# Ledger of designs, part 36: VH-VL binders against Uncharacterized protein B0403.3

Target 1, 247 residues: Uncharacterized protein B0403.3, of Caenorhabditis elegans (q11077)
Amino acid sequence: RRHFGDEYRINTPACDIVCEGQWKSEFHANFHKIYDTEYFEIPLDTAIVKNRANLKMFCSSTIQKYSCLRNECKIQRTPWSAEKHICVGHFDNFDRNINCLSLTDKYVQRECSNVCNSIKIEISQAEIDRMAEMDFSRQEKSEFVEQNKHCNVIACYQLCHEYIISKVCIDSAVAARSVVKSYYDSYLEREYTELNKDDQDELYSSFCRRVTPGQDENEFTANMTRYNNLTLDRMKNDIRSVFSILD
Short names: E, the ipSAE of ESMFold2; O, the ipSAE of OpenDDE; V2, 0.75 times the mean of E and O plus 0.25 times the DockQ between their complexes.

## First folded at step 20 (VH-VL; framework fv_enfortumab)

Design y2 (from x5 with heavy chain T107L; at its last look DockQ between E and O 0.01; V2 from the best seeds 0.00; counts 0 for: pae O 10.4 > 2, placed apart)
Fold by OpenDDE, look of step 20:
Structure y2 (fold): chain C 247 residues (1-247), chain A 122 residues (1-122), chain B 107 residues (1-107)
Amino acid sequence: as target 1 above (247 residues)
Amino acid sequence: EVQLVESGGGLVQPGGSLRLSCAASGFTFSDYWMNWVRQAPGKGLEWVSYISSTGEYIYYADSVKGRFTISRDNAKNSLSLQMNSLRDEDTAVYYCAREGKSWGEPLYFDYWGQGTTVTVSS
Amino acid sequence: DIQMTQSPSSVSASVGDRVTITCRASQGIRSWLAWYQQKPGKAPKFLIYAASSLQSGVPSRFSGSGSGTDFTLTISSLQPEDFATYYCQQTNSFPWTFGGGTKVEIK
């Protein structure tokens, strides 16, 4: 997935490139990694949430980036991003729960990644029929399938991450789960905000709508509730199976 | 069906001007970022310019900056490229290309026109 | 600018062959790489994004992999219609840049 929305492509590319470059350079210097999608996407990067110091360091750089964009590039508004969510929107929450996140994130990146990327995702026949009835092009069908897959993976990650939190963090599980949930919810919400415009709403699966906060349920979505819940249950079962050793 | 049809290509002398157009149909044009990409004879692809859906954001390759102007008319479903001070190296097939529309998805050109040929020669 | 280097520049293959095309970026581009197919006298056609399942009507024999700087397009079993020139494109950083292309020709 993308780091930045289209809003970052402005008429001051030199400026935003500089700001981004500085951020990436600093990230590399601090973490000895090249910042790529795995660092700002789901799940959270272990380097970032390794400890409080790393989180602070990452967020210091992040704040500097956005300050640069705002002050130097005169970019007043930026799209949602993982780093923005963490460092600008919810730093205190992440900071308070850094111990839990540091314990769980490695499992998320490893085991959750494996289970969630290996999960068999099925589109219901009802949705297939719907796409046919609406005369979806091959491309539209592909987009639908891909988006559905993405939603499933994200939902799985969320379930898995929350599950791990519940097993590992114990006393701080509630708070940490809330923080993580907010991240996933915001991620999905933003995706729909940008993708799900009224004229293309039909391109999105009932499952995606089901797991995305703030999405209104339509008649078709309601009819798919059982199917979607079954899918979520399958995810939960797979997750529990993988992490049965934590029981 | 998504369609992009370029026009306006032709033969022009160095230093001359040419205006390319791209007519879009089969989709909500105003929702998509659009690009110009060119291909010199027997060569690879070179990105030229993009314009945001509203036209607010524009960027040019260094090779054409200051000489080319990209614009769009959403009411007419039209993309344009005003080419001034043309050079021999500007000789190419010019494609209009639509960016795929996906938040959080990588950017790619999902649809291309068939191109219009621009030849700059003395 | 980010330079994209494709290899090989050309490859001779037969129908049924496995064909692998590599694209290397001069710097990290994450997974922001698209592949295009271009046949003579035609416009490029989008194929696949690296490490993506997005294949808008593209046959399953095409697959992409890679992240960071090294990317691969694989045609598992070359078909007659697959003889063409393939291009990679990075969309990580402005300006967008393409590889030099790889011509897949009949052996």
Scores: ipSAE 0.012, ipTM 0.478, lowest interface PAE 10.4, mean pLDDT 86
Fold by ESMFold2, look of step 20:
Structure y2 (fold): chain C 247 residues (1-247), chain A 122 residues (1-122), chain B 107 residues (1-107)
Amino acid sequence: as target 1 above (247 residues)
Amino acid sequence: EVQLVESGGGLVQPGGSLRLSCAASGFTFSDYWMNWVRQAPGKGLEWVSYISSTGEYIYYADSVKGRFTISRDNAKNSLSLQMNSLRDEDTAVYYCAREGKSWGEPLYFDYWGQGTTVTVSS
Amino acid sequence: DIQMTQSPSSVSASVGDRVTITCRASQGIRSWLAWYQQKPGKAPKFLIYAASSLQSGVPSRFSGSGSGTDFTLTISSLQPEDFATYYCQQTNSFPWTFGGGTKVEIK
């Protein structure tokens, strides 16, 4: 920790690290979870959506963090994060739909996780050929494959959560699905933005583009619509199958 | 305007075969899962089969498994039902039906064709 | 298979009457129930999904309710164009099954 002695002075942590550290400490105290190792942005974490009290407690701490960043650190612009999306950008939508999100959470954490962590993820021959044509390095191929896997898993969780909302929720199903869609759309937009910063746009697969707002699935690899439809049909079939046995 | 038009019905002897077709227009056919539903004379509705958007996932009612084959041609906007080993109990009006596209909503059939009549009689 | 039992099998009613049709599932189907209207010689017409959600363009005199096993379609003020047979359908579990129908007839 920092030393503040008369004879000794060591470096003070950067202001944003202090704001973040306070927030992570509050997360641990409130939810009995270590943020860095036990919180997940995908799927939406149980600690946040368990009930309205948890949502409000998480967002109270989160608003305090962003007040700290703005007022004490003079940081006005921050990149997208899950907690900022939920608590700063979309709190009213999450709050209005918390009952449905809470009710569906157990199915998301179990059935959706089982389906989405077991989906078969393939790279089309067309994209393999494109990577060879563009002379991808070994590292670029690895990053392409891993990003594609990530996009497939994100899309699966979104589809699965929207599906179970319709099975379980009644009056708020349309609004709750919109909340879930907005979250995953924004997450995918951040994934694209991070790749684009280092001129690595070509590492974003056709399927990633298909599921990311504002992207063209045929930008780098032509005629991918049928292949991506097959991938989505497979996900939808697997999801329907899992939930057909649910009651 | 969404339109579904069935054809290919007729009179056939038991054990015979018949191929039904459904011509689709007014929507992007390749985006939709499609179904066949039948209605025997004086009876209610019975679901027969579905086929996914790309044709890879297919399911049949037990009463028709092994005898009926559903297929689609997305280039021609057509749905087909090949019916083999026909029985008296297959006598019905056969409808093609479009599955609603709103993923995440409970399943329903939002548009139906006018139906084509199949009569199986010796 | 989930059996869908509709009652009554027929209803005689006059224009302006309130008509109630019930549909009972042999097992819980949550809210995965649709309602259809069918006139003689014509295909079914979709009315309601998710037990209570009206399709766009369906008159507001139609309403649906229920969850689990017991469901109701209500026509609050019967019109001449409403004389038809009404079917419920469950899509919770394969095979997807329909009720036997309820015929609404002119009294």
Scores: ipSAE 0.131, ipTM 0.620, lowest interface PAE 5.4, mean pLDDT 87
ESMFold2 (binder alone), look of step 20: mean pLDDT 91; pTM 0.925

Design y3 (from x5 with heavy chain D31S S102H; at its last look DockQ between E and O 0.01; V2 from the best seeds 0.00; counts 0 for: pae O 11.4 > 2, placed apart)
Fold by ESMFold2, look of step 20:
Structure y3 (fold): chain C 247 residues (1-247), chain A 122 residues (1-122), chain B 107 residues (1-107)
Amino acid sequence: as target 1 above (247 residues)
Amino acid sequence: EVQLVESGGGLVQPGGSLRLSCAASGFTFSSYWMNWVRQAPGKGLEWVSYISSTGEYIYYADSVKGRFTISRDNAKNSLSLQMNSLRDEDTAVYYCAREGKHWGEPTYFDYWGQGTTVTVSS
Amino acid sequence: DIQMTQSPSSVSASVGDRVTITCRASQGIRSWLAWYQQKPGKAPKFLIYAASSLQSGVPSRFSGSGSGTDFTLTISSLQPEDFATYYCQQTNSFPWTFGGGTKVEIK
């Protein structure tokens, strides 16, 4: 059970919860969407990439949230977050490529979502054997499966968005693909870091490692290259097939 | 250096069969999607088939579907094309071609073998 | 199927000349066009992807341009090793198709 001490719990929310709440309230006011139920970090949400005005509006309120955390809560160092990546770390890159991101968004929300939400995600026999060898609990198996599914979906959206950028964005394709790659790479790095902080990095599957920068797909389960190539080939083939029709 | 060497061409009667091979070296063969492209005498290029890096995803041009079978053996760095029910219009030089690996770039064939000649004649 | 029409079918030129080859697609292919060079009795050699991006090791005298349906390969100062047949290829839509070729010949 969470501890409730008199010193910090005089019926006042923690400072960071207030900053976050204000940010979510501004999101609702600005975009007419409820952040917790109608905004998604994967794929990049239509609300923030629809046009330059939307990007600037989202990032204005996001900068205010991080100012609130720094100045009111005295939190000088915050972990990576999707909104911080977009608005604090990489705003100029997103702004410079907003036209391409906007043009491709309809394909990401429709064609990429159809492909990526319908992929069959199987755990290799080699990883099933490792889970048994390491005597994973029922909870650990569930977490492994869910994390692996999450990595598969992230990788699929990254590959799909990069592909449609190449088809649609003539003048800025290279830069726009780099923006998308940086976002999803950083997201996956955060996913790994969260497991590693909890001393649970064995729950990070071989496929997750394959698609996360700086990781070795064979770290915990040997000889996975062929299986992971099959998974990626499936995604690439499905994506190519969907986008081989003419606009 | 990247090298692709085709073999197995020859003279065959209509209705006959041939098996072409392509030996790959100088790169990680199992990481690349591979293609066959043919060129009839005095004519241009025609794409025939591709196979994914693991061998599980395969596509054929309509003109060869049902008669040709593409395959690969990644342990031997070998690409193959089994050609059955051959017709005189299948007469061509057959090239194996490596597909560029950089995802997110338009598709192209960055390295080609020197070709092997198939002649189907009655 | 997308038809790729190359013009001219042949061109006679001297060393040092500027040569321009065109390729027209029957439907829009965005920038999903590659260029290849083929010498008699030899395999095609890859030159350009994405309409305008030169492959590593291709001399800078080669350049590509265009998008949509109309594309151009230019050789700014023709060299003896450039006498060959040039093919464009679209990979925007299945089936992937090549142009009929443009033969660059010694005048």
Scores: ipSAE 0.529, ipTM 0.795, lowest interface PAE 2.4, mean pLDDT 89
Fold by OpenDDE, look of step 20:
Structure y3 (fold): chain C 247 residues (1-247), chain A 122 residues (1-122), chain B 107 residues (1-107)
Amino acid sequence: as target 1 above (247 residues)
Amino acid sequence: EVQLVESGGGLVQPGGSLRLSCAASGFTFSSYWMNWVRQAPGKGLEWVSYISSTGEYIYYADSVKGRFTISRDNAKNSLSLQMNSLRDEDTAVYYCAREGKHWGEPTYFDYWGQGTTVTVSS
Amino acid sequence: DIQMTQSPSSVSASVGDRVTITCRASQGIRSWLAWYQQKPGKAPKFLIYAASSLQSGVPSRFSGSGSGTDFTLTISSLQPEDFATYYCQQTNSFPWTFGGGTKVEIK
């Protein structure tokens, strides 16, 4: 589900393909994974945040990619990506919190994955009625449901990851939580961007809007606040239950 | 509250140098791209330079390339612009501006300082 | 460089009037356009980007539209505090460039 948004480029698309290819090749060589297939943006890849050395190695390659894009392709701006966020935007923050991330990421990948993917997602009748009122096609309804589910899972991961950080990292919890929150928030923002560029904003559920930074509530979404908060509370309760042994 | 405060402006002769500073507060400075934008008296706005959050990426307008140097100190929440070989056409109010984030990407200028005036005159 | 052309350069209007400012790019900039308001002796203030939601604190009477090369800032009902100079800015390609400005003045 990696999406590439608009890029600010001067040269032909072929150049950025070359830069990307080199980056992916190096990633494969270093981590023995195919990035598009085996790298999970949510949660963070455990190989990348395993230790400071791995983080630096990953980011060295990533910086090279963006240097290539800038210097060879004359692409000055690119859309959000996990690697860009980590290595270009927030490397120091990740580096400073690498110990915490290293400790928590394995739990996120395992236990958070289990709890978040097992959550039953229900769309409110109000949302269903709204879709009918807007004359959604079957495809649009399907996309709406899928997107809503995706937002729920991501929100759950964020809550779960932050919870684990609070339990495991202790003194560095505040800083690490901020780093992780920034990552998930940016991820959700990108998801919205990709949906909205096709003028499909109406396919964005009230819950998705609730958890995506920068999305203001309208009258309809405001009315869904209680429902969405209950959903989030349910997630929190499930997460707490799973990690009760950490208490 | 986000605040940007420029300083360092003044009167300088052509060929002279000046160093501008911008003090940032009220936000995580190290997470934002920063820019300098200037406005000549009675004229419009002209972008001067940007620096990425970590300082890795820097870009200059052609009009100042080779003469100006942008830098930042994230530990001190400060942005700087070293201006060398100043010209009459560099006379302007200089603003430090934070790039807002549009869906996670640095874009536009969401906050501006009040500016500092640079006057180049013989 | 991308040239941004604003029109009109100035407009005289009364309180309550609908005011429309146009910005044209010399080439396609998709939706990457920002609008700013500047009052005399003050720094520019951000209004809107890419015809999206307004920045917090910006009145709803302001709206942006357009894509490609033609963009519009609309003030639905001009208020006394809206008399100012407005600028557009493209963020599609470096260097970032601004329009020449449109001064909205009292009739």
Scores: ipSAE 0.006, ipTM 0.480, lowest interface PAE 11.4, mean pLDDT 86
ESMFold2 (binder alone), look of step 20: mean pLDDT 91; pTM 0.930

Design y4 (at its last look DockQ between E and O 0.62; V2 from the best seeds 0.55)
Fold by ESMFold2, look of step 20:
Structure y4 (fold): chain C 247 residues (1-247), chain A 121 residues (1-121), chain B 107 residues (1-107)
Amino acid sequence: as target 1 above (247 residues)
Amino acid sequence: EVQLVESGGGLVQPGGSLRLSCAASGFTFSDYWMNWVRQAPGKGLEWVSYISSTGEYIYYADSVKGRFTISRDNAKNSLSLQMNSLRDEDTAVYYCAREGSWGEPTYFDYWGQGTTVTVSS
Amino acid sequence: DIQMTQSPSSVSASVGDRVTITCRASQGIRSWLAWYQQKPGKAPKFLIYAASSLQSGVPSRFSGSGSGTDFTLTISSLQPEDFATYYCQQTNSFPWTFGGGTKVEIK
């Protein structure tokens, strides 16, 4: 049984499900997509970045959801979420850069997805040995492997999206890369925070730490810098290769 | 603070060999892709080769492919260029150059002072 | 290979003059162009990336513009330390190629 703050326990069951359900229903009505099966946080979904009207429509519904949580459910504190980051925390940045994000979306959805869903994701022998030394259960090993895979995919999409922004955007390229970086950095920080909240910090792989702001890739498994650089070099090589051919 | 220092240049006859080195300091060398660029006397710049952060991904200009070998030793913060079967047209100042960070269009942000290779009979 | 053609090959100018250097690519390179300055006997110095983005510490009298195939470097008011040779470089496609250089000389 996972622990949550008082806000979750007091108000979580019925009321927040209603607020969430309304938001998902509005998403379906507005974008003709079923949220649970057709919306993607990684990469940024086309519904969010297709154009300014779509961004505003998504964020209008999202602001209503968070108003519902605050006013109807009396939930004063909510954890980080992708939609909250975009619509509550960073709307002005997304809005100012929507033209660049929209222009790059087709490459992210196809070329970046082709690269990033094809990357070879392995656990280093050093980390396999560490898991044995720490006496990881089968469940803990599975969680480590899946979290590591998730971090690899996030890092790949970040690198790929930043690259294509530089290829196709002009005046807003620096700012647009910063918007993308901020989103994926915050996403990774949330992933770490959820593990740390349960005192399961050891389940966060060396690669996850390498790509998460403020983390030390060598904290639990020493001498991982070269291995993580190999992984990043592979991603960068694959990305550079794809966009050199498919201009 | 970032410094790149080339060495190993000299006079060599056609068909000979030289090994150039580039000593790096003031930055985390193992995080950067590195390049060699050359400049013939009184001429412009010509890109020669690059090597990825770990050394696994390498590319050469056609003019040197098969004769030159780029390598790096991250434990020693050292980049190398082994030059074999040297020709008169390889006479140049050779520069070590660092690639800029990922996410920006590629450029070379720091250069060494160069080392001179002279190939003549 | 993408050929990079710079013009003029040299320009004679006085301190305070506005100097414009052009660089033309044989194929589209989007904005993947860098500019470098080289003084005699010294290594090249990085000035501009992405056609128009000025590197930190480079004087604001330097500016770049262009996209596609046609690019310019402008020095708005030439200073004594600006007499040098300037090179453009494309990094859109391998092999990465430089222009032939433009020498800016004292008139």
Scores: ipSAE 0.587, ipTM 0.797, lowest interface PAE 1.7, mean pLDDT 90
Fold by OpenDDE, look of step 20:
Structure y4 (fold): chain C 247 residues (1-247), chain A 121 residues (1-121), chain B 107 residues (1-107)
Amino acid sequence: as target 1 above (247 residues)
Amino acid sequence: EVQLVESGGGLVQPGGSLRLSCAASGFTFSDYWMNWVRQAPGKGLEWVSYISSTGEYIYYADSVKGRFTISRDNAKNSLSLQMNSLRDEDTAVYYCAREGSWGEPTYFDYWGQGTTVTVSS
Amino acid sequence: DIQMTQSPSSVSASVGDRVTITCRASQGIRSWLAWYQQKPGKAPKFLIYAASSLQSGVPSRFSGSGSGTDFTLTISSLQPEDFATYYCQQTNSFPWTFGGGTKVEIK
């Protein structure tokens, strides 16, 4: 879903592909992993936040990527991305909280992954009716369901990650939670932005809107509050249960 | 400003019943889990019950299980505790306490001023 | 159930003193511990969660520490408004349980 908007390009179409390729190659060389934007953004890869050295190494490559975009591709602005958020927008915050992040990330990748991927996600009848009313195609319905599922998983990861931080981190819990929250919030905002193109906003579910910052409630979404809160309750309950079982 | 106001306390005979209420204001009530905590005269704090934001998840202390029923009305920003088969040991100040929302750690960040329940012959 | 034991049950101190309250859990509770302050005739007030001293509205003289089974609340320099009873609470496993309380009194 990573797209560079044409409005941010000054010249050199497809030049960004070269810069991105170099970045991915360097990532692979450094971490011996293939960076997949669909699967490595949430949660953060343990290799990246393992320690301060790894974070710096990741961000050095990232800064080089954006230098390439500016200098070689004449791209002045880029959309939100995980690496941009971490390395360009909020490096100091991540750096200051690296100890907490390194401590908690492994739990996110394990316990949170298990919990969040096991959640049963259901579309409400109200949403189904709405899709019918709006005469959604089969493809649009599929996209709606997949997007909703994606939002649910992301929201679950956010709640779980913040929960773990609050339990595991001592001196930096508040700060680290804020950093992580901002990351997930920004991620969801990006998801909405990408989907909120002409005639595509209707594919964004009430739950997605509920968990995405900056989204205003309308009459329909307000009516879905109980349903969506029930989902969030389930997430919270499951997250609690996972860590209680460890006793 | 977050505000929790308990009511419904009073004097009751052993075996009697009483219904406590907690009125919430100053926050989105439906986004928070709620708890009851009691404190016997001159004693410490005892957790009694919690209820999730939607009421789907409920838990009770063993000391009150089967006798007390927690409920909430999100439309009225109200929390309730129906207490049946009251015993002398149930004598206490009862507090409603707000638990953090989703993703928040588990602690009670706001408390009401409490309502007094006295069980005596 | 997890038993929480606070010590001391009471402590006499003067303004400016360093006060340390201990809370011990009967089993490991990781960092799932909260501290509350209660003044006579008043409801408990949330003070600190876990070992974090970065709670909003809490004076910097309050700090929490510990993990596993042993936890401490420290008041670095006791102020007149700090005379109260303090409670710890574990939220590791149900039922949630509180310590017996520590009353900080004026010497």
Scores: ipSAE 0.460, ipTM 0.810, lowest interface PAE 1.2, mean pLDDT 89
ESMFold2 (binder alone), look of step 20: mean pLDDT 92; pTM 0.932

